# Designs tried in a protein design chat: VHH binders against Serine/arginine-rich splicing factor 11 (SRSF11). Part 1

All scores and structures are predictions.

Target 1, 81 residues: Serine/arginine-rich splicing factor 11 (SRSF11), of Homo sapiens (Human) (q05519r33to113)
Amino acid sequence: EVIQVTNVSPSASSEQMRTLFGFLGKIDELRLFPPDDSPLPVSSRVCFVKFHDPDSAVVAQHLTNTVFVDRALIVVPYAEG
Positions, changes and structure headers below are counted from each chain's first letter, unless a header gives other numbers; antibody chains aren't numbered by Kabat.
ipSAE, averaged over its two directions, is called F for ESMFold2-Fast, E for ESMFold2 and O for OpenDDE. V2 adds 0.75 times the mean of E and O to 0.25 times the DockQ between the complexes of E and O.
Where letters were taken out, [cut] stands.
The coordinates of atoms that the task and the answers printed are left out; those that the model quotes come from them. Centres of patches stay.

## First folded at step 4 (VHH)

Design u1 (from a6 with L106S; framework vhh_7n9e_1)
Fold by ESMFold2-Fast, scan of step 4:
Structure u1 (fold): chain B 81 residues (1-81), chain A 124 residues (1-124)
Amino acid sequence: as target 1 above (81 residues)
Amino acid sequence: DVQLVESGGGLVQAGGSLRLSCAASGFTFSSYAMYWGRQAPGKGREWVSGISGSGGSTAYASSVKGRFTISRDNAKNTLYLQMNNLKPEDTALYYCAKEGTIYWTSSGPDYDYWGQGTQVTVSS
């Protein structure tokens, strides 16, 4: 199951996101947009986390409004198109 | 609804200068990063430059670094690209773009809206 994390700080790294969400369960995939090495300036970033265990995705939603780096995260389930 | 209108393109000699403008409406301009991209005939669209909402951070493609300067006037909802020492390879349709929606299935960030573009032609 995939969660979408929005309002991610421009200065947050993929490793920091992996550390934060990794404590909730095994991560199959994590993608941070734009990537850490992107030259694009952005007001915020978006992270998608695919957990091995779907229950980890449910628990992760409780991290919404948690301040990470310089702003509060928004964590919601991601509905595929 | 988001509207972006580019202007300032034209024909210029190699070594010349142009300043492009992008008039934005329909969103809180200062809250979003803005970008310039370009597309030459027979080539894919390439990113040229970007600027954060506050104007505090800028980035440039290697091909234009040192020659182009991106800026914005948040009071006027306008994005600018100052282009100096223009080269024939800068010939392209130039688009401004607003920071876009990011999707899991995409290969990276996408832009919510692109303008119609303004043509820049640099003669040798």
Scores: ipSAE 0.014, ipTM 0.369, lowest interface PAE 6.9, mean pLDDT 83

Design u12 (from a6 with K98R; framework vhh_7n9e_1)
Fold by ESMFold2-Fast, scan of step 4:
Structure u12 (fold): chain B 81 residues (1-81), chain A 124 residues (1-124)
Amino acid sequence: as target 1 above (81 residues)
Amino acid sequence: DVQLVESGGGLVQAGGSLRLSCAASGFTFSSYAMYWGRQAPGKGREWVSGISGSGGSTAYASSVKGRFTISRDNAKNTLYLQMNNLKPEDTALYYCAREGTIYWTLSGPDYDYWGQGTQVTVSS
């Protein structure tokens, strides 16, 4: 039920990520790294989205290659092993 | 080969203060942002604070904002964390990290390189 979104624009915000993934289903948790207020210089950011419904996580993977802000997202399932 | 050596930890009563230091070597210190992280026994790693290479920009985790101050002395290749109004929940091993050594997981930052850390224990 958790997806990992990579290649996220450094200028994207947590609120923008919530808006994009929220229309696919109820979000239980969303974390964008580095955080919005981080001074960490990065070329891209990483977002984790935990959906309430596992089916939403499957559908979200179809957003891979969708241009968001200034680059194409990479959406994959997240698992710890 | 990057080396980071933390010091300044210890046992302190709630409400007390400690100043941590991180001595850096093996790289051009002023060219890299630096970070403080911490890990309590049995818990994941938590990012605490960050500072840009020039020292002009700083950021703090919400749990420490207003109580901790990050700073650096580029002439001495040293990073500092001034910790005021310490709470029992601040008890952890504190470690510093260099820009480029942090990668992200759902549980937060994870580090490819870090020092041995310095233990901070806050009693109630």
Scores: ipSAE 0.016, ipTM 0.364, lowest interface PAE 6.2, mean pLDDT 82

Design u2 (from a6 with L106A S107E; framework vhh_7n9e_1)
Fold by ESMFold2-Fast, scan of step 4:
Structure u2 (fold): chain B 81 residues (1-81), chain A 124 residues (1-124)
Amino acid sequence: as target 1 above (81 residues)
Amino acid sequence: DVQLVESGGGLVQAGGSLRLSCAASGFTFSSYAMYWGRQAPGKGREWVSGISGSGGSTAYASSVKGRFTISRDNAKNTLYLQMNNLKPEDTALYYCAKEGTIYWTAEGPDYDYWGQGTQVTVSS
């Protein structure tokens, strides 16, 4: 029920990620790294989304290669293995 | 293969200075942010400083802000950490890391350092 979203724009916000993935189902936890207030320089960020419904995590994987802000997202299951 | 080779550590008295270097190879150095981290004996890894690929943005952990300066020479593929007013609590093995070597997990950052690091010991 957890997905890992990589290749996230450095200018994307946790609120924008929550809005995008929230349409797919109830979110139990969402964490964007580095956090929005982090001074750490990065070229891309990573987001973890824990859905309440495991089916939402499966559907979210269809968003892989979807352009969000300025680049294509990579969405993979995190709970596997 | 990505390689990072740290150097410049040593023994120094409290209040002293050291400059660390990290020689990078195997990737387009200017395209990636670079970081310095450290690990004291019996402690977890601690992020110390970061610099953007262009060198235009820098960041520091609160414990070192005002004392340490990160810089890079993209023509030489080298990262530096100038450490001033060293304190005994700065004693640690210092590592440089390339953006992407710091893994982000649901529990937070996890570090994968390729080098052996360079030891900094600060005596009182």
Scores: ipSAE 0.013, ipTM 0.343, lowest interface PAE 7.2, mean pLDDT 83

Design u3 (from a6 with Y103S; framework vhh_7n9e_1)
Fold by ESMFold2-Fast, scan of step 4:
Structure u3 (fold): chain B 81 residues (1-81), chain A 124 residues (1-124)
Amino acid sequence: as target 1 above (81 residues)
Amino acid sequence: DVQLVESGGGLVQAGGSLRLSCAASGFTFSSYAMYWGRQAPGKGREWVSGISGSGGSTAYASSVKGRFTISRDNAKNTLYLQMNNLKPEDTALYYCAKEGTISWTLSGPDYDYWGQGTQVTVSS
């Protein structure tokens, strides 16, 4: 029920990620790395989204290749440790 | 085979200066952002500064902003950290890292790929 979103724009915010993925279902947890206020320069960011409903995680994978902010997202299931 | 070798650390008195170097090999240096981090005795690793591949963008932790300057020489595959007005609280082992060696996990960043580091000791 956790998805990993890579190729996230350095300019994207946690609020924008919550808005995008929140339309697909209830979010239990969302973590964006580096965090919004991090001064760390990166070429892209990584977001993890834990949905309340596992079906929302399946639907979210269809957003892979969707342009968000300035680049295409890569959405895959996250293999939990 | 990515290699990062830090140097330039030493013992310096409070108010002094040091310049650290990081010699990079095994990858196209100018294509990656580079970072400096440190680990003080009894503390976890903390990020200090970063610089984009072109050198056009830099960032600093609030604790060092205005005192430290990160730079790079892409022709020499070398990263630098100029440290001015050093304080005893800057005493730490300093590491460099390449973009992509910070593993992002559900629990946050994992700095498994840091090198041996170079020791900086600032006496009072």
Scores: ipSAE 0.012, ipTM 0.290, lowest interface PAE 8.8, mean pLDDT 82

Design u4 (from a6 with W104S; framework vhh_7n9e_1)
Fold by ESMFold2-Fast, scan of step 4:
Structure u4 (fold): chain B 81 residues (1-81), chain A 124 residues (1-124)
Amino acid sequence: as target 1 above (81 residues)
Amino acid sequence: DVQLVESGGGLVQAGGSLRLSCAASGFTFSSYAMYWGRQAPGKGREWVSGISGSGGSTAYASSVKGRFTISRDNAKNTLYLQMNNLKPEDTALYYCAKEGTIYSTLSGPDYDYWGQGTQVTVSS
């Protein structure tokens, strides 16, 4: 039910990530690292999205290699441990 | 296989200076931001400074701003932290971290940097 999105543009915002992934299903939790207010310089960001419906997480993996902002996203299932 | 090896720590008197180095291997160094963090005895880990892959952007924690300078040499795959006007409160184990690793450690209870760290002790 949780996906990990890597290769996220430094200029992408949490709002833009919620808009993109919210289109695919209800989001229970979304965390973008570093957060929008972080002073840390980065070449890319990573986003974790927990969907209410596990089927939405499967559909979201089809977005892998889709250009968002200025680069292709990498979307994989995430398991804690 | 990402490896980060810190060096340059030691014992120094208050008001002194040290330069820390972090030798990186196993990845394309210039493509990733790099960071310095520290952990003082009995305290949690604290972010100290960061530098973009190109070296064009830097950031510092308010506690070290004006005293510490982060830099990198992409040809040598090496990250540096120049520490000036050291204070006893700067006593800590200093870690370097690659972009991605810091987000992993800061986002959850599994808080561990890639490097083993280098000890900095500032005496009065």
Scores: ipSAE 0.011, ipTM 0.317, lowest interface PAE 8.9, mean pLDDT 81

Design u5 (from a6 with I102S; framework vhh_7n9e_1)
Fold by ESMFold2-Fast, scan of step 4:
Structure u5 (fold): chain B 81 residues (1-81), chain A 124 residues (1-124)
Amino acid sequence: as target 1 above (81 residues)
Amino acid sequence: DVQLVESGGGLVQAGGSLRLSCAASGFTFSSYAMYWGRQAPGKGREWVSGISGSGGSTAYASSVKGRFTISRDNAKNTLYLQMNNLKPEDTALYYCAKEGTSYWTLSGPDYDYWGQGTQVTVSS
């Protein structure tokens, strides 16, 4: 039910990620790293999205290779050990 | 293979300056953010400064802001830290680190400190 989104633009925000993935279903939790207010320079960011419905996580994986902001997203299932 | 080699440390008196270098190889240097971290005697590692791949964005820990300047030379695959107005509290082993996007977790980023570090000792 959790997906990991990599290759996220440094200029993307948590709000923008929530809007994009919220369209696919109810989001229980979303975390973008580094956080929006982080001073840490990065070449890309990583987002984790926990959907209320596991089917939404499956659908979200079809967004892999979709250009968002300035680059293509990589969306994969995330298993927390 | 990724290699990071730090140099430029030494013994300096309070108020002095040092310039650290980090020679990087084994990856496309300009594509990754780079960081300086340090570990003081008896303490854990702490982040000091960071610079984006292009050099267009920099950030500093509050303890060093205004005294340290991070820079990079992408043609030479080298990262620098200019340290001015050094204080005894800056005494530490200084490490160069590469951005580690593959090590992100829900708990946050994991930095990849591959270098041996360079010792900075500030006497007072």
Scores: ipSAE 0.108, ipTM 0.506, lowest interface PAE 4.8, mean pLDDT 84

Design u7 (from a6 with Y111F; framework vhh_7n9e_1)
Fold by ESMFold2-Fast, scan of step 4:
Order: structure tokens, then C-alpha cells, then sequence
Structure u7 (fold): chain B 81 residues (1-81), chain A 124 residues (1-124)
């Protein structure tokens, strides 16, 4: 029920990620690392999304290779989530 | 292949200063952000500071901001941490990390350190 989203733009926000994945189903938990406004300099970020419905997690994998902000997202099931 | 060698630690009195160095090899140094992390006795790993590949951006943990300064010399493949006004709470093994050695899990950031670290001990 948890997906891992990698290759997330440094300039993407948690709110933007919630808007994008919220269209696919109810979100129980969303965490973007490093958090918004983190001082840690990184070239990309990673987001975890826990859907209420496991079917939403399956559908979300269709967003892999979708350009969001400035780069293509990589969406996979989270192996230990 | 990637090698990071920390040095410059030691024993100092509270209020003292130390300058740590990290000699990097095996990768294009200027292309990667670099970080300093630390682990105090009996505690988990803690991020301390970071600097972008160009040196144009720096960041600090709230516990060290204003006291520590991170810098780099890309011509020498060396990362530095200038530590001023040291406190007993700064006592830890300090590690140098390359951008790719910090990874994220659902429970938060985790580190995979490549160096042996350099011990900093601050006496009261």
C-alpha cells in the first residue's frame, strides 16, 4: 500500500506531491525527504505515499516516467512498507 | 573506489576550536555535495553540515549554526569543517560523507559512511 517515488525535483513541495497522488486515491500518509525547506543540499528527493486503498498504490505506478516539475518520476512499490 | 579520509580531531577544552579535513578520491569531487555527520557515544548518527559541489550553498544543523563553518577546496579534493566555541555536547566521531551515501527510508535519513572518522573530544 506504500509506494516509493524517487527522482523528485529539489523544488517540488509536499503539497504538490499530495495534489498529484491525491487524484489517485485517499492518502493515509505522505513523507517527502528531505522535508520542505530542509537546509540539506541534495540533487533529488524521495517521497513515500501510503494509500488507504492498496489498489491506489497499483494505479500510482502508472505515474512512473511522468515529468513532474523538471524531471521524470520513478514510482515503485516500497518493499518493506 | 570512493575513499574519504578524515583528520584533524583531538582533545580540546570547552570554548576551543578545531579544523577537520576530509581528503576525497575516486570520484569527481566538484560534482557532488559533501557532508559532515557525527555519532556521539551511545547515540545514533546525526547530520551536522552540508555544502554543494560548487561551494555556493551551505547548510547547518541548528545545534552548530553560527559556530561551525563548512568549506571545500575543489582543486585539492578536500572538505573542511571549522569548529569554533566547542561544547562538551560536540564530543563525537566525525564522518565525511559524499551525497550518494545519504539515503532515505520511511523512518527518516540514514547514512553509509565511507571514512573511518576522526574523534573530537571536548572536555568541560
Amino acid sequence: as target 1 above (81 residues)
Amino acid sequence: DVQLVESGGGLVQAGGSLRLSCAASGFTFSSYAMYWGRQAPGKGREWVSGISGSGGSTAYASSVKGRFTISRDNAKNTLYLQMNNLKPEDTALYYCAKEGTIYWTLSGPDFDYWGQGTQVTVSS
Scores: ipSAE 0.014, ipTM 0.387, lowest interface PAE 6.9, mean pLDDT 83

Design u8 (from a6 with Y103P; framework vhh_7n9e_1)
Fold by ESMFold2-Fast, scan of step 4:
Structure u8 (fold): chain B 81 residues (1-81), chain A 124 residues (1-124)
Amino acid sequence: as target 1 above (81 residues)
Amino acid sequence: DVQLVESGGGLVQAGGSLRLSCAASGFTFSSYAMYWGRQAPGKGREWVSGISGSGGSTAYASSVKGRFTISRDNAKNTLYLQMNNLKPEDTALYYCAKEGTIPWTLSGPDYDYWGQGTQVTVSS
């Protein structure tokens, strides 16, 4: 199952996101937008995390309102297609 | 609702200058990054420049770096693009965009919204 994490600090890295969400279970795929090397300035970033175990995606939603770097994360389930 | 209105385009000779404006409404302007994009006839949408919500960070496409300057006036809810040393290859419809709420695609940014644009034509 995939979660969508919004309100991610522009200073956060994909490595930091993997560390944070990796505590909750095995990550099959993690994509941070824009990517770490993007020259595009943004006020916030968006991260998608695909967990190996669907239960990890449910637990991850409890991180909503957790301050990470400089702002509170918003974590919701993501259903694409 | 988000509304973006571009202005300042026109016909200009190569080597000339233009200043584009984008009047924004319907959202907290200073909280979002803003972008300028352009689309030439028969071509896809091309990212030109971007600026962070505070104005502290800017970025430019390699094709315009050193010639264009992006800026914003958060008190006036207005985005600007100062275009110097214009070239015929800069001929395009220019539009501003608010940063997207949906993630970026593999082929480029997913802009939240953009207006009708303002036409820039550069004669040789």
Scores: ipSAE 0.012, ipTM 0.338, lowest interface PAE 8.3, mean pLDDT 82

Design u9 (from a6 with Y103S L106D; framework vhh_7n9e_1)
Fold by ESMFold2-Fast, scan of step 4:
Structure u9 (fold): chain B 81 residues (1-81), chain A 124 residues (1-124)
Amino acid sequence: as target 1 above (81 residues)
Amino acid sequence: DVQLVESGGGLVQAGGSLRLSCAASGFTFSSYAMYWGRQAPGKGREWVSGISGSGGSTAYASSVKGRFTISRDNAKNTLYLQMNNLKPEDTALYYCAKEGTISWTDSGPDYDYWGQGTQVTVSS
């Protein structure tokens, strides 16, 4: 139900991520780290997306290697340890 | 393997200065942002400062802005933190961290530090 998206461009925004993944299904929660207003310098960001429908999370994994902004996304299932 | 070795901490009086160093190895240093974090007794980890891989961009926590300066020497694979006008509230174990070891939670940034850190104690 939750996916982790890595290799996200530092110039990508939370709204752009919501637009991209919202196309695949209803999003219950989306968090982009560091957040859009963070002054922290990073070469890439990480995004977590919680879909309402578990099937949307499976479909979203097919977006791995899709170029978004300036680099290819890496989409995997998220599980906390 | 990534290895980061912090040094330069010590006991200093309020108003004093210290310069911390972090010697990095095991990765292409100039390709990654680097961070300084700290943990005071009884508190969680606090992000202190960050610097981009090129050194062209820096950022600071509000509590240290204007007093601390982060810098790096990519030819020496070394990260620095110049600490001026130290306060008792700056007493903490200071860690350096490589980009990719920072985890973000609802409570703020959390991260793994590499090595034992360097202790800074500021007396009043």
Scores: ipSAE 0.000, ipTM 0.240, lowest interface PAE 11.6, mean pLDDT 80

Design v9 (from d2 with W104S; framework vhh_enristomig)
Fold by ESMFold2-Fast, scan of step 4:
Structure v9 (fold): chain B 81 residues (1-81), chain A 123 residues (1-123)
Amino acid sequence: as target 1 above (81 residues)
Amino acid sequence: EVQLLESGGGEVQPGGSLRLSCAASGFTFSSYAISWYRQAPGKQREWVSTITSGGSTNYAESVKGRFTISRDNAKNTLYLQMSSLRAEDTAVYYCAKEVTYYPSGSYTEFDYWGQGTLVTVKP
């Protein structure tokens, strides 16, 4: 199951996202957009996390409103691949 | 052509209530998550609330328990019910459909924002 994480700080990194969500379970795939070190000026970024265990994806939704770097995360189920 | 049009703003006293509306056209409204943002004078634009295509809702901590986001897909309209309003809620409120990235790396072409509606909370 895949979650979509929005309102991610422009200064957050893929490594930091992997560390945060890795505590909830094994990550099969993690993609942060725009990519790390992108020259594009963005106000926020979006991260997709595919957990090995679907239960980890459900638990991850409780991280909504958790301040990470400089702002609160929004975590929702992506539902579809 | 995509259009978002906000309405319902005005002047209200602290503790009062207002209901904002956002009329959407030019895209399949029911298929997209739509958000409310606000911008107070001299401050950065701040996320307020999002409702997904499936109806799941999320709120900024500062408005949680006071604001309620909802949608009417038959009318292509987004709502924000605001209660227990405070001076710090004074801002221009915007309806937004942001660029959506997909796990494949594809994305929608542009962000779309309305012109905003002013909410003023006066003592």
Scores: ipSAE 0.118, ipTM 0.602, lowest interface PAE 2.7, mean pLDDT 85

Design w3 (from a6 with A33G; framework vhh_7n9e_1)
Fold by ESMFold2-Fast, scan of step 4:
Structure w3 (fold): chain B 81 residues (1-81), chain A 124 residues (1-124)
Amino acid sequence: as target 1 above (81 residues)
Amino acid sequence: DVQLVESGGGLVQAGGSLRLSCAASGFTFSSYGMYWGRQAPGKGREWVSGISGSGGSTAYASSVKGRFTISRDNAKNTLYLQMNNLKPEDTALYYCAKEGTIYWTLSGPDYDYWGQGTQVTVSS
């Protein structure tokens, strides 16, 4: 039910990520790292999206290679230890 | 495979200076941001400083801003941390991290480091 999204643009916002993944289903939790307004310099960011419905997480993986902002997203399942 | 080797730590009096080095191999050094983190006795890991792949952007934790300077030599695949006006509160193990070596989880950052770090001890 959790996906990990990598290769996220440094200029993308948490709200933009919620808008993109929200159309696939109800989002229980979304975290974008480093957080919005972080002073930490990075070439890309990582986002975790926890969907209420596991089917939404499966569908979201089809967004891998979709250009968002200025680069292609990489979407994979995230397993907790 | 990625390798990061820290060096330059030691014992120093308050007000003194040290320069830490991190020798990197196994990846295109100039394409990734680099970071310094530290862990003091009895404390969690904390981020200290970061630098972009080109060296054009730097950032510092508020506790070290104005005293520490991060830099890199992309031709030599080496990251540096110049530490001035050291305080006893700076006593810690210092770790070098490549972008992606600091894992982001739903609970926040988790440190994955490749070496044992370099110990900095500042006496009062």
Scores: ipSAE 0.006, ipTM 0.305, lowest interface PAE 9.5, mean pLDDT 82

Design w4 (from a6 with S57T; framework vhh_7n9e_1)
Fold by ESMFold2-Fast, scan of step 4:
Structure w4 (fold): chain B 81 residues (1-81), chain A 124 residues (1-124)
Amino acid sequence: as target 1 above (81 residues)
Amino acid sequence: DVQLVESGGGLVQAGGSLRLSCAASGFTFSSYAMYWGRQAPGKGREWVSGISGSGGTTAYASSVKGRFTISRDNAKNTLYLQMNNLKPEDTALYYCAKEGTIYWTLSGPDYDYWGQGTQVTVSS
């Protein structure tokens, strides 16, 4: 039910990520790293999206290679114990 | 094939200076942000400083701001950390990290390093 999104633009915001992935289903949790207020320089960011419905996570994986802001996203399933 | 080799650590007295180097290979160095992290005895990993791929943006942990300077030489695939006004609390194993080797979890950042690290010991 959690996806990991990598190759996220350093100029993308948590709000923009929530808008993009929110169209696919209800989001229970979204975390963008480094956080929006982080001064840490990065060439890309990583985002975790926890969907309420597991089917939304499966559909979201089809967004791999979708250009968002200035680069193509990489969307894969994420599992942790 | 990604390799990071830290060097330049040593024993130094409080108030002294050290310059750390990190030699990178196996990737397009200028395309990735680079970081210095450290781990003191009995403590978790702590981020120290970061620099963008171009070198145009730098950032520092509050504990080292004004004393440490991060820089890079993209022609030599080398990352540097100039440490001035060292304090006993700076004693730690220092690691360099490539962007993408910082392990991100829902609980926050953790560090996955490719190097052995270089030990910095500051005597009081």
Scores: ipSAE 0.016, ipTM 0.393, lowest interface PAE 5.7, mean pLDDT 84

Design w7 (from a6 with G53W; framework vhh_7n9e_1)
Fold by ESMFold2-Fast, scan of step 4:
Structure w7 (fold): chain B 81 residues (1-81), chain A 124 residues (1-124)
Amino acid sequence: as target 1 above (81 residues)
Amino acid sequence: DVQLVESGGGLVQAGGSLRLSCAASGFTFSSYAMYWGRQAPGKGREWVSGISWSGGSTAYASSVKGRFTISRDNAKNTLYLQMNNLKPEDTALYYCAKEGTIYWTLSGPDYDYWGQGTQVTVSS
């Protein structure tokens, strides 16, 4: 029920990620790394989304290759919880 | 294929300065952010500083801010850390890292393998 989203734009925010994935179902937990207020320079970010409904996690994987902000997202099941 | 070689460490008295270098090869250096990390005896790995691909953005851990300066020379594929006003608490093995070496998990950052590093020892 947890997905890992990689290749997330450095300029994307946690709020934008919640809006995008919230459309697919109730989110129990969302963490974007590095955090929005981190000064750490990165070329991409990583987001973890825990859905209340496991079916939402399956549907979310169809967003792989969807351009969000300035690049295509990579959405996969998260192997470690 | 990626290779990072740290150098410049040594023994220095408190208040002194050292300049660390990291020679990079096997990738397009100018396309990636670079980082410095350290590990003191008996402690976990700690991120120290980072610099964007162009050098236009830098960041520092609160413990070193104002004393350390990260820089890069993309023409020479080299990363630097200028360390001023060194303290005994800065004693550690220092590593450079390419973007992607710091992996994120639900529990927070996790660190990939670092090379041999360069030892910095600050006497009181």
Scores: ipSAE 0.036, ipTM 0.455, lowest interface PAE 4.8, mean pLDDT 84

Design w8 (from a6 with S52Y; framework vhh_7n9e_1)
Fold by ESMFold2-Fast, scan of step 4:
Structure w8 (fold): chain B 81 residues (1-81), chain A 124 residues (1-124)
Amino acid sequence: as target 1 above (81 residues)
Amino acid sequence: DVQLVESGGGLVQAGGSLRLSCAASGFTFSSYAMYWGRQAPGKGREWVSGIYGSGGSTAYASSVKGRFTISRDNAKNTLYLQMNNLKPEDTALYYCAKEGTIYWTLSGPDYDYWGQGTQVTVSS
């Protein structure tokens, strides 16, 4: 029920990601890396979203190639090792 | 083949200076942000500084801000770290890293450096 979102804009915020994915269902956990206050220069960021409902994670994968802020998101299932 | 070769470390007295270099090859250097990280004995890796591909903006960890200066020479495929006013707590193995070698997990960052590192020891 965890998805990994890559190619996230450097200017996107955790709150914007929570708003976007929150429309798809209840979010149990969301983490955006590097964090919003990080001074680390990056060309893109990575977001992990854990949905309460596994169906929300499946639906979220359809957002791959959706432009958010300034670029297309890549949404895939995340497996914890 | 991405290769990063660090150099310039050594033993220095507190208050002294060192300049580290990182020779990069195997990728289009100017297209990627570059970082310096370090690892002290018994501690995890920590990010020290970063610079965008163009050299246009830099960032520093709070522990080194004002003392360290990151720079790059894209014509020479070389990254630098000028370290001034060194403190004993700066003692560590220093690594350079290319953007994309910092991996993210739900628990936070994990660092894979392509270089061997260069040892910096600051005596008190």
Scores: ipSAE 0.045, ipTM 0.459, lowest interface PAE 4.6, mean pLDDT 84

Design w9 (from a6 with A59T; framework vhh_7n9e_1)
Fold by ESMFold2-Fast, scan of step 4:
Structure w9 (fold): chain B 81 residues (1-81), chain A 124 residues (1-124)
Amino acid sequence: as target 1 above (81 residues)
Amino acid sequence: DVQLVESGGGLVQAGGSLRLSCAASGFTFSSYAMYWGRQAPGKGREWVSGISGSGGSTTYASSVKGRFTISRDNAKNTLYLQMNNLKPEDTALYYCAKEGTIYWTLSGPDYDYWGQGTQVTVSS
């Protein structure tokens, strides 16, 4: 029920990510890395979204190649143990 | 050869303070951002704080914001973490890391260059 979103714009915020993915279902946890105001010089960011409903995670994968802010998102299932 | 040596940990009562140090060698210290991470017993590694090479920009995990202060002394090649108002949940091994050694996971950053770390234990 966790997805990993890569190629996220450095100017995107966790609030914007929550709004986008919250449209697809209830979010239990959302983390955007590096955090807002990070001192890391990055060209893109990574977001993890844990949905309450596993079906929401499947639907979210259809957002792969959707332009958000200034670039296309890459959405894949995340397996961690 | 990059070397990072953490020190300053110890046993402290809740509400107390500790200052951690990280002595860096083997690279041009002021050219790289530096980070503090921690690992509590039975948990994965957690990012705590970061500071840019110049010291002009800092970030903190929400769990420590307002209580911890990251700083650096580029003339001494040393990174610091001032920890105030410590809580039992801050009990962990604390590690410093150099820019370029961070990989992102759901649990936060995972670091490639680890020293032994310095143990912080906060009694309730």
Scores: ipSAE 0.018, ipTM 0.401, lowest interface PAE 5.5, mean pLDDT 82

